# Designs tried in a protein design chat: VH-VL binders against q96il0. Part 209

Target 1, 167 residues: q96il0
Amino acid sequence: APERGAERRDTAPSGVSRFCPPRKSCHDWIGPPDKYSNLRPVHFYIPENESPLEQKLRKLRQETQEWNQQFWANQNLTFSKEKEEFIHSRLKTKGLGLRTESGQKATLNAEEMADFYKEFLSKNFQKHMYYNRDWYKRNFAITFFMGKVALERIWNKLKQKQKKRSN

## First folded at step 7 (VH-VL)

Design Ra20 (framework fv_ebrasodebart)
Fold by ESMFold2-Fast, scan of step 7:
Structure Ra20 (fold): chain C 167 residues (1-167), chain A 120 residues (1-120), chain B 108 residues (1-108)
Amino acid sequence: as target 1 above (167 residues)
Amino acid sequence: QIQLVQSGAEVKKPGASVKVSCKASGYDFTDYYISWVRQAPGQGLEWMGWISAYSGYTNYAQKLQGRVTMTTDTSTSTAYMELRSLRSDDTAVYYCARSTPYKKGDFDYWGQGTLVTVSS
Amino acid sequence: QAVLTQPPSVSVSPGQTASITCSGDALGNKYAYWYQQKPGQSPVLVMYDDTERPSGIPERFSASNSGNTATLTISGTQAMDEADYYCQAWKSSTGYVVFGGGTKLTVL
């Protein structure tokens, strides 16, 4: 029988989707976009001889991913909720129903929706700037640990060369 | 030197609200998160939530969602935690603690604690 | 309501090695942290990021985290180490912090 990889979405206790990479994966694997955050999760490959430093880097990257997922899941839900509230408020102000005669959700024209987007972006501008600062700090920390892992790998190669030369 | 100094003990009746302050000094206040942790008499530590002193972004324990609000005042390097609709089981020592922006829950410096007693 | 399990008490003689364990699914791919709390005092961070020791913490403190079990080790235990010890980790994907129930270390 042909070997088949599993592509299943696992739900953590938090409700955030997790995916399973194909069984033959020996690389980091990128899954489908999460329903709530719209970000693609990364499953990190764990080498059989993972060092403590490599484990720290992987945990830092995982924690950063979860932080990022939570931020965007919350932001997207807030956007959707406020968008719906804005549309309902405007339709009620105009004395219009929430549904069209065809049974579809009533919508505002592009000019009215532009007002919502402008207000939402302006309201959230500072929050997004702070998110970008925190994202930058996290990426610097990841880069620092990546550098440490690289130095460890260089040291291990030098140790291996010494053993080969002593033989 | 790095210090977190909290407001004094409070005695409240059930249904009231309490607001505890935490004044930071000795570091750039906006470079760190402030976490709040409480401890009922003779019991263990319970995390309540954290706030970024830079962004104001908060994350609250699910059990306390809707009853707790965390804020900061960067001009005075002070964090605040307000707990509403107090119950007798909210009687505890409330701590603030500093956390790094890269690591949630690494609470490297703690305030002295504020005893909040809820009794009728 | 911790999902992290610690023994309620551990007893050692002065100079012996104390070992305090912390077990739970929250420790899987998350960092473990350890705090020391003496009566009437605030907790003090003694270990972070599984194995790292903060400045000012004696070198006889060490820690590890393997699978679902984190361990705090105190070598050459002294009377001053008598305290309650709490482990802490994040819940996966929730952004929530969880503490162990605590372990009372008694130095006899």
Scores: ipSAE 0.000, ipTM 0.564, lowest interface PAE 12.0, mean pLDDT 81

Design Ra21 (framework fv_ebrasodebart)
Fold by ESMFold2-Fast, scan of step 7:
Structure Ra21 (fold): chain C 167 residues (1-167), chain A 120 residues (1-120), chain B 108 residues (1-108)
Amino acid sequence: as target 1 above (167 residues)
Amino acid sequence: QIQLVQSGAEVKKPGASVKVSCKASGYDFTDYYISWVRQAPGQGLEWMGWISAYSGYTNYAQKLQGRVTMTTDTSTSTAYMELRSLRSDDTAVYYCARSTPYKRGDFDYWGQGTLVTVSS
Amino acid sequence: QAVLTQPPSVSVSPGQTASITCSGDALGNKYAYWYQQKPGQSPVLVMYDDTERPSGIPERFSASNSGNTATLTISGTQAMDEADYYCQAWKSSTGYVVFGGGTKLTVL
């Protein structure tokens, strides 16, 4: 039966809740930031009369978004793990416990953390360069297909206008 | 010439581990992902996972998580796939395949395959 | 989850058109890929991005993807085209690659 809960969160097949675009929307929708990547996903509208070229563009944009989401989710997890390991190692070297007497996590000062950031950036320099290169390549491909779709839509509008006059 | 060359056939006992190598040549190894796909005798293709040659990022098939590890050595342009706790139903030809970072599913070049036989 | 269904076998006479279908929910919003595998050999990519043909693959190979069904078409089928054909797509939710069960093409 239909419920007024149509605007509530849907549960993904994996059991994870997600938000739906507004009902009766015929446009793309931008969602809230992903928990792991901190990037906002775009939910693409699929028209009933989608052309093969429009489908190729949409699939390319969806694939690029998923690639970008996976990269940043993995990068953020790696950063958090290595940061925790660095803090643990430095505290152990100082002969300090991992927790204060109040039960809070022991921390390093800004000067000590600067060493971690320098190491992390240096270690990941090549990885980020390859990411940037791939990002530009993907955006070139998307722009190219957007141009093709735009030309197709202009041509189709001209053909429809002629049909109205000829018939 | 783009080429992927795999290590030779292996015979293992149940409970053992196997490590298959895949040496790439003819392209910049770090520009592509390497996927691993296996095929049991008389059966279809089964995807095992992929690894990014430049970032080391991996994504494994759910049913193999905990048993499989994929690595790369950029100095030798070689990818590795290690499968642990082998069972008789792991008997298969194991393939490595190159895929693009844009789509990851464009398996445009494949290795020759490595037969791994698990028997007591 | 996302599964790709192919007919187990397809038979065609030499010179006729062979059609191999692949059906699954993933195909409505993901690219389809096709691989040819001959006995004792590695798979070979024959079609990618729904409709594109790799350099070196004969022009008689073509493909389409409409809704939830992708189709590989081989025009003027030759004896050398006898092989197992696999379709492939991937899932957005897991980053998984999924293969169809395979279709044995016989040219008689």
Scores: ipSAE 0.007, ipTM 0.561, lowest interface PAE 9.4, mean pLDDT 81

Design Ra22 (framework fv_ebrasodebart)
Fold by ESMFold2-Fast, scan of step 7:
Structure Ra22 (fold): chain C 167 residues (1-167), chain A 120 residues (1-120), chain B 108 residues (1-108)
Amino acid sequence: as target 1 above (167 residues)
Amino acid sequence: QIQLVQSGAEVKKPGASVKVSCKASGYDFTDYYISWVRQAPGQGLEWMGWISAYSGYTNYAQKLQGRVTMTTDTSTSTAYMELRSLRSDDTAVYYCARSFPYKQGDFDYWGQGTLVTVSS
Amino acid sequence: QAVLTQPPSVSVSPGQTASITCSGDALGNKYAYWYQQKPGQSPVLVMYDDTERPSGIPERFSASNSGNTATLTISGTQAMDEADYYCQAWKSSTGYVVFGGGTKLTVL
């Protein structure tokens, strides 16, 4: 595998159309949507003079992105799986097959699907509340470190100006 | 040069615990996850879990949840996997592998493996 | 609860094309990865993100993933390719990484 994902030493995809950052990129890039989570990953640019504090912020953002990606991938798959199981169960209860006469997947009407959506939302309400709590917690931490980085950059600029003027 | 070097072979009795180490070198340890994969004699690969070297965030295989603990020591760039309440069917070669945080899988570098034998 | 199914063995003559399949419900929605393992050695990543080759892996290795079946293709198969091959994907409903059962490639 590449040393650090899609960074400078990646080989060009053969037979696949995927977003690849320019061979020399100086900014963050946004990749194609994940096949399941449907979220676009962000590949963070690493400046050559990255401070320890900047590194900590970047790694926290990377970790939060992966956590977010995993949560939505799992949620979307659970939704799809339970939806198919619900449809199958209801069709069997009605004495209907899983396929229509034309060979398409059999489906339920909007009223029946409304029952599924209501049950799914109720069942997952607490899980989504915990997700939102953790999401806010993670973003608070990110914002806090962004503030620290901003202060560090201001301080460094002030130190540089003072040194120039003292000479 | 990227390397993952594991601790040596272990022989344990049923009910004991084993702790395998994996020392990383040649890259920034905290930029990657460390995954653990085992292989029973003559069998296929079985994923056990992974740990973020940065935060200590873990995700364990459901079958092993409650028996496995993964940790890291950033000061020595070393990952650890402890498996408790050992049974004869835990006899396997245990591998550590580097994985990229944005991907579930993509195990690009592997340790040499540690044979753990559980016998009465 | 997706299971990745591989044929237990595949045999080819030197210079022929070997095809190893990996089937499972998750593959249509997740990336496939392939690993080569020779006796007494650690696995080696040979394909990632469905179709991509790591640096150092010969061009004769290629892969695809469509319709819940991932395929590893080795063109012009050589004796050195004789090994066990494992596919891997992610079971997002359980948060688990899953490996296929493995395929022993024999080059006769």
Scores: ipSAE 0.010, ipTM 0.522, lowest interface PAE 9.7, mean pLDDT 80

Design Ra23 (framework fv_ebrasodebart)
Fold by ESMFold2-Fast, scan of step 7:
Structure Ra23 (fold): chain C 167 residues (1-167), chain A 120 residues (1-120), chain B 108 residues (1-108)
Amino acid sequence: as target 1 above (167 residues)
Amino acid sequence: QIQLVQSGAEVKKPGASVKVSCKASGYDFTDYYISWVRQAPGQGLEWMGWISAYSGYTNYAQKLQGRVTMTTDTSTSTAYMELRSLRSDDTAVYYCARSTDYKQGDFDYWGQGTLVTVSS
Amino acid sequence: QAVLTQPPSVSVSPGQTASITCSGDALGNKYAYWYQQKPGQSPVLVMYDDTERPSGIPERFSASNSGNTATLTISGTQAMDEADYYCQAWKSSTGYVVFGGGTKLTVL
């Protein structure tokens, strides 16, 4: 797949982005959808003079993205597995095989599948509630550190302008 | 250069616990995951779990859930794997390995391995 | 039960092409990885993300992944390639990493 290998291998051991295409500005870029989570990862640009606070924010954002990717990859795999098991179980209960008499893959109608979706959502309700709680906590922390970084950058610019006027 | 150095061989009795260390060098420890993989004598590779060196978040193989604990010490760039309630079939070479992604286990660098022998 | 199935052994003559297969349901929907392990040594990553080769691995190593089968191909096989080879992927039913049973490659 396009950029599949580059996406996974674009971060160097020192935390520096490994790939930055020559024609693109080196900035945050969005990769192709992950085949498990179906979410597009963000690969963060690392400036040469990254401050400790900027590094902490970047790593927090990277960790939050990994957590989010992990949650949805696991959720999608669980969904697919349980969906297949549900279909198989319902067909078996009806005395039907996995294939129709015409040789096609046996399926359940939309009304029958609605039962699965309802059961899946109910079963995973608490898990999704904890996900939402943690999602908000993580985004609050990111917003807080973004504010701190912004203030640091403003202060540095003011100091730089003052120094330039004095010299 | 990137290197993972593990602690030395251990001999334990059934029911005991063992804690293996893995010291990383040559890279930013907190940017990668550390996975643990074991290999019984003459057998294949068995994945045990992974830990994020940044967050300390872990995910363990189902068969080992409740018996294994993985931790890290960022100040020393060291990962640890503790296995409790040891049985004779836990006799194996235990490896730590670095990965860039928790999902796929692209283990690009491995420790030298630690032999743990469980015998009465 | 093993999710990924490999042949226990494969034999080739020096200079010939070796093919090692790894089979598992919906393997083409998962990334496949390959490791080489020589006696008394740690495994070495030889292929990742289905088709990609790490720096330092000879160009005679290649791989593919489609349908239910991933394949590691070694062209112009040399005596130094004699080793155990393991495939690895995600086990979709558990969402965790799983290894194949391993294939002993014998050259000669």
Scores: ipSAE 0.000, ipTM 0.495, lowest interface PAE 12.8, mean pLDDT 80

Design Ra24 (framework fv_ebrasodebart)
Fold by ESMFold2-Fast, scan of step 7:
Structure Ra24 (fold): chain C 167 residues (1-167), chain A 120 residues (1-120), chain B 108 residues (1-108)
Amino acid sequence: as target 1 above (167 residues)
Amino acid sequence: QIQLVQSGAEVKKPGASVKVSCKASGYDFTDYYISWVRQAPGQGLEWMGWISAYSGYTNYAQKLQGRVTMTTDTSTSTAYMELRSLRSDDTAVYYCARSTPYKQSDFDYWGQGTLVTVSS
Amino acid sequence: QAVLTQPPSVSVSPGQTASITCSGDALGNKYAYWYQQKPGQSPVLVMYDDTERPSGIPERFSASNSGNTATLTISGTQAMDEADYYCQAWKSSTGYVVFGGGTKLTVL
């Protein structure tokens, strides 16, 4: 008897299993939001006859997605950490503890928090501008490779058509 | 000619901080990222993080969050990596390497390395 | 899960083909890179984007990446190829980069 092992399913970077239903419905799959970035990852469908150029395009799109996820994960973690530090600092200057009498986390009113939000957005404005520049550079590269893949597909169809004519 | 030239070897005591420099030449400094990679004696390569020379945006390895800081000085085309609260297991050769903005993982040029020894 | 596994050592005779593997979950879905490091020297990029060779790297260096395994192949291995070889891939979580443990290539 042939030896068979259990079929292994791959796991997405976010810890979610990749699952592709029957071939006819297989396509790019959108996962749940990442804990840190709050962005939904796209798990790219891999065709059985993927060309080297198509593979390069898919990997470029994957790397761009991971870069984008990482930027927002870091931004959101920085926001959360600085928010907690701001709250802690303000409560300490007021002579208040970090917990209420009921044991819940103490908080600041909306007016006090508005000051934090304004400072955070102002402080990070330049970083977001440069993020957009890098994002557009990456999308230009993706568009370029998409054009190459399209030309490859057209060329292959033309080659096939010429072979049919010459027979 | 593209070059990355790092500062010289340092000996530090546990709990101290070290700041390694990496001076770039031969290309437009702001068009590339600088990554930092370390190698403990007899061990493999460990990625520490990268910084955009253009935006100053940084991304650090999870285990080094909170004790590493990467900066750049565009006027001198120099990148810096500061590691705080040094431990004996931070003894390593520290490398800077150039990477592209669209592929932060293709390290095409490397500095010569800086040995940092942490001993009591 | 973030680990790239390489054999600790590979030995070949001059002129033989050396194969160094790098294994990781779904590694074929990520770009693989290879670095050569000689004693006392900085790493040198020898392969990028799975199969591409930088200018100045001999044609006898080639690579592949599919499924869970990337492979660096050195045909007609020369004494000058004796070095430590590290694979590297894109890390999908908090960092962008993960390196394999390294393989010492010995040419006897």
Scores: ipSAE 0.118, ipTM 0.655, lowest interface PAE 5.5, mean pLDDT 82

Design Ra25 (framework fv_ebrasodebart)
Fold by ESMFold2-Fast, scan of step 7:
Parts: sequence; C-alpha cells; structure tokens
Structure Ra25 (fold): chain C 167 residues (1-167), chain A 120 residues (1-120), chain B 108 residues (1-108)
Amino acid sequence: as target 1 above (167 residues)
Amino acid sequence: QIQLVQSGAEVKKPGASVKVSCKASGYDFTDYYISWVRQAPGQGLEWMGWISAYSGYTNYAQKLQGRVTMTTDTSTSTAYMELRSLRSDDTAVYYCARSTPYKQGYFDYWGQGTLVTVSS
Amino acid sequence: QAVLTQPPSVSVSPGQTASITCSGDALGNKYAYWYQQKPGQSPVLVMYDDTERPSGIPERFSASNSGNTATLTISGTQAMDEADYYCQAWKSSTGYVVFGGGTKLTVL
C-alpha cells in the first residue's frame, strides 16, 4: 500500500478539512464545519488502555462520521449544481439574461424557486429514505456497543471491588 | 498473499435467486469493504453495492435496491451477494473486490469472477 | 445518476502514445481510478488517486485529473497493453461508485 496515497485517501474522502484537537485535552472535541458537508467533524480521544471493545466502538463511530460527511458533501454539491441549472433554464425560458443591467446575478422569485425545491425533494425522496434507514441502523449499532462498553466498565469496577474485599 | 476466491459458475432460470460467495484470505477481513461489480457479456463494469466487513452495513446501487442483499460471515472471512428475481439481462460475470469507499479508495484486489447465466 | 463518458475505442501503433479520456461531474471533486481488463481476466488496478501508480505497473502509465476530465496516458505503447480500460470515481448521490463505459485499446 503506498503511504502517500493512503494518507490522501484518509484525509480527503469528502473534502473534509484536516483538524487537530487542542494539545491539552483528554476529551473528544469538535472542529469547524467542513466546507462541503457543513458538518462539524469530531476527533475522538483515545484512552491509554483502550480495550478491543472500546476500539470497535470508536472505529464504528469514525466510520459513521465519514459516511455522513461523504453523503452530505455530495448532497450539497448536487443541490447547488441543480439549483444553478434550474435558474439558468428558467431565465432562458423568460428571455432574460444571466446578469442584470447592473451586472448582478439574475434571480428568480420565491414562488419560482418553490418549484425547484419541490422537484429536488421528489427526486431525492428515495435517497433520503435510504440515508435515514442506514442512519438509524448505524445509531442502533453505536448505542448497542456503547451499552457493551458501559457493562465492561461496570464489570471492571466490580472486579476491583471484589479483589479489595477478598483481602 | 492477498486473495479473493469466488464460488463457481451458476445457471439459473428466470425468476430464481442466486447467491455468490467470496472468500478472503491474507489480510484482516474486517478492515476492508467488499464491493460487488458485475459485467454482462461484451459490456462494461457495473457497481452493485458494498458492505463493510467491520460493521455489516451496506449501500446498494439504486437500480438494484430491493433485489440484492449483501452479507458477511467474519468467522469464515466470506462475503455473500444474493440477487433475486433474476432476468435474462442479469446474465453476467459477478466480481467481488476489496475497497475502502469512505477513503475514496480503489478496488485493489479482485476475485476471479463468477459467471451467472440466466436462461429459459 | 452519475455518468462517466469514455471513447469506445482508441487505436495506436506500437511505440506511440495512447490517451484515454474520462469525463463527468463526479471527477470535479473526487479522485479518478483506472483499471485494465484483458479478455477472460479480472480487472487490474493501473492508476489510483488521479496520478499514482501501484507497485508493479510500468512507469509508462501515467494519469491526470483536471476539471471534469481524467486522462490515462500510456507512453511507448506495447502490444501487451491491448485491453479494455475503465475509469472509476466515487460519489454518494445515487451510490458510492461509478464506472466509465470502457475503452478498447487496440495496438496494431
């Protein structure tokens, strides 16, 4: 595997900007919004003695974050492109230029833009339904593993208490 | 070293289902995604979907949603792709391939392909 | 649905430079990947992340991705390079992967 290629693949899958947590932090932290997805990335704190179960949970959360970033980055790009195409098409139909006499970008009124939003939502209905279904499935899995991690931590505390009591 | 080995050729009647297997070896199965790609005779490559061997979550091509199911068995490092309600235009060589979709990765290793023929 | 457009065929003489293009909106914000497929064989990755060569792929293979067009270039083309070539990109609007229609490279 080439390190240069792997590094680029890890850092720019959806155009997500690189960020680092504050150096004096033992907690998860939230970065600025990604320019493409508009979502704030989370950098997860890794404990000194992360258990295999805790690692599995963290990787699942990271995978879910990357999936969300990728989905919304592409959704936002598609929206912006189709919106511009719709505006240009409607202006051409009206016999209007793309710019006003003052050089400003020509626009459509709210009623005309409502047609675009209705069409866009209808076109993307199935895609958003599949996204929501996958989102629920992922969150169920995350919640399940969070519960397992919590039980592991309780068990470890009970082990320590039992050992102290058995003196 | 790294290998993906697929099950043998299948001949099916229209309306039947087919389940193709893909056994991985030489790497940690759960670190990668498995994608399925098909190719009709004399035609190009068509992506069908992917599955995370780690989480089990899938994303299918919209055209195949409702007809395809992808699963994994981590105990045997095997991925499966089941396609239902087969039609003659489903006749194709079906490939599994290792990928990392979230990282905008590539398909670095491919199975040998499984020919599925749908005939009356 | 995303579409990546490739010419159906390209012909070159041995030793000449072959150029195969791949065009589509998916390439503007995503990496391009290239695969070589010979008859009866599985595809083989020949270029990844727009410009990178996998280990084992000859240096005469190179690629670029500018705007909405990715290009695979084979300099000093050899008879062994005769194959079908496919481009690929990532997107999530209707799925995560899209392939080009393929280009048959003939070396005569």
Scores: ipSAE 0.006, ipTM 0.470, lowest interface PAE 10.8, mean pLDDT 79

Design Ra26 (framework fv_ebrasodebart)
Fold by ESMFold2-Fast, scan of step 7:
Structure Ra26 (fold): chain C 167 residues (1-167), chain A 120 residues (1-120), chain B 108 residues (1-108)
Amino acid sequence: as target 1 above (167 residues)
Amino acid sequence: QIQLVQSGAEVKKPGASVKVSCKASGYDFTDYYISWVRQAPGQGLEWMGWISAYSGYTNYAQKLQGRVTMTTDTSTSTAYMELRSLRSDDTAVYYCARSTPYKQGDFDYWGQGTLVTVSS
Amino acid sequence: QAVLTQPPSVSVSPGQTASITCSGDALGDKYAYWYQQKPGQSPVLVMYDDTERPSGIPERFSASNSGNTATLTISGTQAMDEADYYCQAWKSSTGYVVFGGGTKLTVL
C-alpha cells in the first residue's frame, strides 16, 4: 500500500489503513476499529486556548485509550498465538498435518476447542479482573477531571460576566 | 521490598551474543512491563524495548530490531535481554526498569545496571 | 519533531533556581517524565505525569509542561542536586519511548 512506514494518512476510500481527523475539525473524531484491539480510536480536538487543566484531562483520556487499546491488542494476540499452539499440538498428537489438502489451516471441531477456551479463560481470569479494576479507576479519574474542567469553565464565564458589568 | 537485580558484568568479542537477566521481587511480576535501557560510556540513555511479563508481547526500538530478543520466565520472576551480533558500539551499561502496562515509559524502579564490554 | 531536545549543560550557584527545558512535538500530546542520574548510579525518577513528584523527592523539585516544552525546576538548588537530568516522553501510541539527550547540572 502507498501508506508505508510510520506515516498517518488517509488511504483510498476502499481501504482506510490510517486515520487522521480533517484539518479543520472542531470536535473529537472516531476512527475505524484498530486491526488488533478491535477498538475505535478517538482523536481529540485540541482548542487553541486549552487550559493546563484541560490539557491534563485530554492527556489522561489519551493515555487511558492507549492503555485500553494496548491491553486488548495484547490479549487478542496472546489468544491467537495460544490457539494456534493448541491446534498444532492436538493435530500432532493425532498424527495429522497442519494444513488441509486445499491448503487451508487445519482446525479442530467445536468440542475439541472447548478445552482451549476453558483453559484460556481460567488462565486469564485474574488478569481480566485487574483490567476491570483499573478500567473503573481510570473512568473515575476521568470523570473527576471532567468535573474540574466544567467548574473551571463555569468560573471563567462568571468571571467574564462580572468584568462586563464592571467595565 | 520492590527490587530489580541484574546479572554481572560481561566481556564479549565482536560478533558474539550477550544475555542479561533481571530478577524482580516485591511485586506481582506479571502486572508490569519490563523495559530495557542502555547507556554507552559518557553518553545518554537509549531505550531498547519493553516486554509484557504477562503476555510476552514485545516492542523493540527500530535501531535494534532483528538483533534484540526479550523474554521472561514467570516461574522465577526474571526478564532477559539478548543482544546478538555485538559490535564495539554496543559497549554500554544495560538497565532493566519496571513500567506500568498503560504507561510503558513510566520507569519507577531500575535495576543496578550490567556493564557489557565488547572488545577484541 | 519527535526527538526531545535538552540543553547540554546548566550551571547555578547554591541556593539559586535551576531550570532545565525539554522540547519536542511529543510533549504536546504525552506526559513528560524526569530522571536524575549521578555518576556510577542508576537513574532515579524525580518527576512524572508532567507535574507530579514521587514520594521521597524533595519539595524543591517541580515541573511543568506547556505546549511542546517541559521544564524541570529546582528551587534553592543544593550541591547534592548536581547530576545529569533526562526528560522522557512517549513517541507513539504503539509504545515507543524516547529520552532527551540529557542535561548536566553543575552547582558551584
Scores: ipSAE 0.007, ipTM 0.559, lowest interface PAE 9.0, mean pLDDT 81

Design Ra27 (framework fv_ebrasodebart)
Fold by ESMFold2-Fast, scan of step 7:
Order: structure tokens, then sequence, then C-alpha cells
Structure Ra27 (fold): chain C 167 residues (1-167), chain A 120 residues (1-120), chain B 108 residues (1-108)
């Protein structure tokens, strides 16, 4: 049964902001950057006559997007938390207050922050390497199914042309 | 050839913590997620969370958020699930299961299960 | 409550067709998976991606997913098929995995 008013859903993970595309959307829509992951979510259109192969491709793309959003939301949260902890630790070590005269959070200069960035990148190097490998594998699967869907659409178009000539 | 072997049964008191291991063999450990699923006596399956052996990224069931931690050790192809602040209703058989990175819900191979009994 | 609803039990005679349903909003968006669990044993994946059967699972097992309802069908049911059956889906809004409450299949 068709659910035309709810044909597309926000697949954003827990803690990620929601975005709803226009109800008359007949194509995939790209939303604003997510608050936590800083990635733009894609809301996938569900055609009324979606083939099983098209459904499989769409579900794979949705699941890959959800995984990608979850990874970057968690990574950005971890970065922010560790950055704050590093700044607080350094300011305490230097005998400085945690806030400036204006009430703003005290910050470290670029040279001091270079230590944190170097440590964070080193600590997370393997995690990011594994992320890139996983993204590559997912992208390969999606590309493969995109090719199959394209071939199916070409074949259906040719079959329809044959039917037109027969009538 | 593909096998998941879990640690032995545990008996714990309320408030304690338990850490269950799951050793994978017969495949590239980093190509798959490991999910944890528990089953209380006579009850159904309850998903606890999953971890990517690839990236270390985790996703936990909301009910268990703050009490569960999942980790992996790629050098030994072993996944771990630690559950803290144990209650009597945590008594269950705990399973690890393999999921594909393209389909997180595809639990194609399961460990033999680990019975955790929480009693005073 | 379970977010995927299954009947608690289904009974069939040997050779009859058993049908086990699983209903929930997640199934309209995500794949359905089915697991067989015999007493004292780990679950076994019997169907995946709505309709696909793993190698080693008998051809008498089939499945479908239409709208918000997935169905596991066992044709020519045998005594060895007696078990608990669980459906499973990924919940799109949370990245959360959910299981149905389970169905006990009795072959008498």
Amino acid sequence: as target 1 above (167 residues)
Amino acid sequence: QIQLVQSGAEVKKPGASVKVSCKASGYDFTDYYISWVRQAPGQGLEWMGWISAYSGYTNYAQKLQGRVTMTTDTSTSTAYMELRSLRSDDTAVYYCARSTPYKQGDFDYWGQGTLVTVSS
Amino acid sequence: QAVLTQPPSVSVSPGQTASITCSGDALGEKYAYWYQQKPGQSPVLVMYDDTERPSGIPERFSASNSGNTATLTISGTQAMDEADYYCQAWKSSTGYVVFGGGTKLTVL
C-alpha cells in the first residue's frame, strides 16, 4: 500500500538533527549540514514502481549514509571533548585562568595547539585509515548496484520500444 | 571455517561488572562488525549494540547506554563486551554475532553464547 | 513492547505450509532478516535481504516483505523445522537493530 505523504524518511542516527524534504519531491534531496557530523544528509526518493533491484540499491545507500553520519558525529564529539580537556590541562599547567577578562573561554596559540593536533591525528590514524577502507568497500558495492540498475533501466527502455513497434 | 568462540559462564553479584570475550577466526576480522545480543531465560532476543572491528566505532542500545562498552583487539581478532552495574534482570545468555559492513543487521555467524547469572 | 510484532505461536502438521508474519514501520524502509533458534542453541540466519536464502538453508524456506509486513514461509514443513523464529530489522531513525518477539513453530 502507498504511503505518499511519508514516502521518504530521515535516516539520521541518534543525536543527529532531522531534515524533511518537500512532499512533492521526485528526486533525491540534499539537506543542510548536520549539527554533529557536519555532513549533508541525502533523503532518498521512493518511486511508486520501485523494482526489487532499485529497492536494494536505495537501502544500501541509506544504510551507508547512516553509518557515515554516525562515524563523523562520534569523531567530531570526541575531537571537541579531547580539545577542551587539552586546553584546560595546558592552562592549569601554565597557572592561567580558564576564562579571559571578557568572560570568553581562554584559548591556546596555534603553536601550542599544534601539539594537540599532532597527538590527536597520531592517536586516531588507524581509526581514520579503517574508516577510509570501509568507505571504499561500501562505495564499491553501491557503484556495482548502480551499474546493475542502469542496465535494468536500459533493458526496460529497449523492451518498451519493441512493444511499441509490435502494437 | 568461520567461527566465533566466546568466554565461559560467569556468576556475578548485583552491582558488579562482567566482561565477555568473543574470538573470531576463519575470516579477516576487520572486514566485519561484531554485534552483541542477549537472551534472558525463556525470553526473546535483545540487541545490545555493535562495534566495527575496522574503525572501532560503536552504536549501543539506548536502554544500555552508559552501562555497556564494546571494544576489539585486532591483534588477537577478539571482541569484548563489558556490562557494568549488573542487576538481576541482566541474567541472560550473551551472544556475539558477525555482521557485514554493508548490512549491519545481517548476523550470519553466531558465537555459542555465554551465560551470565546475576544473583545475590 | 517489541517494535516488530510476531504471533507468539504457529502450529502445522508435517507437510503443511507454515507462515510467520512480522510487522513494523521499520520494514517499509529496511531489509527483513529471519533467524531460527532451537532449544539450547545459537540462532541461525535462515533468510536475509527480505527474500534471499543463505547457502545451506533448504529451498522450502522463502520470504517476502511488502509494505510494513515481512513473511517467512516454510513449505512442506518437517519435524526438524520446529524451533523459535525471530525477525529482525534495522530501525532507520536511530541506527538501532530491533528483533521481533519470536514465534514458536510446533510441528505435530
Scores: ipSAE 0.008, ipTM 0.535, lowest interface PAE 8.6, mean pLDDT 80

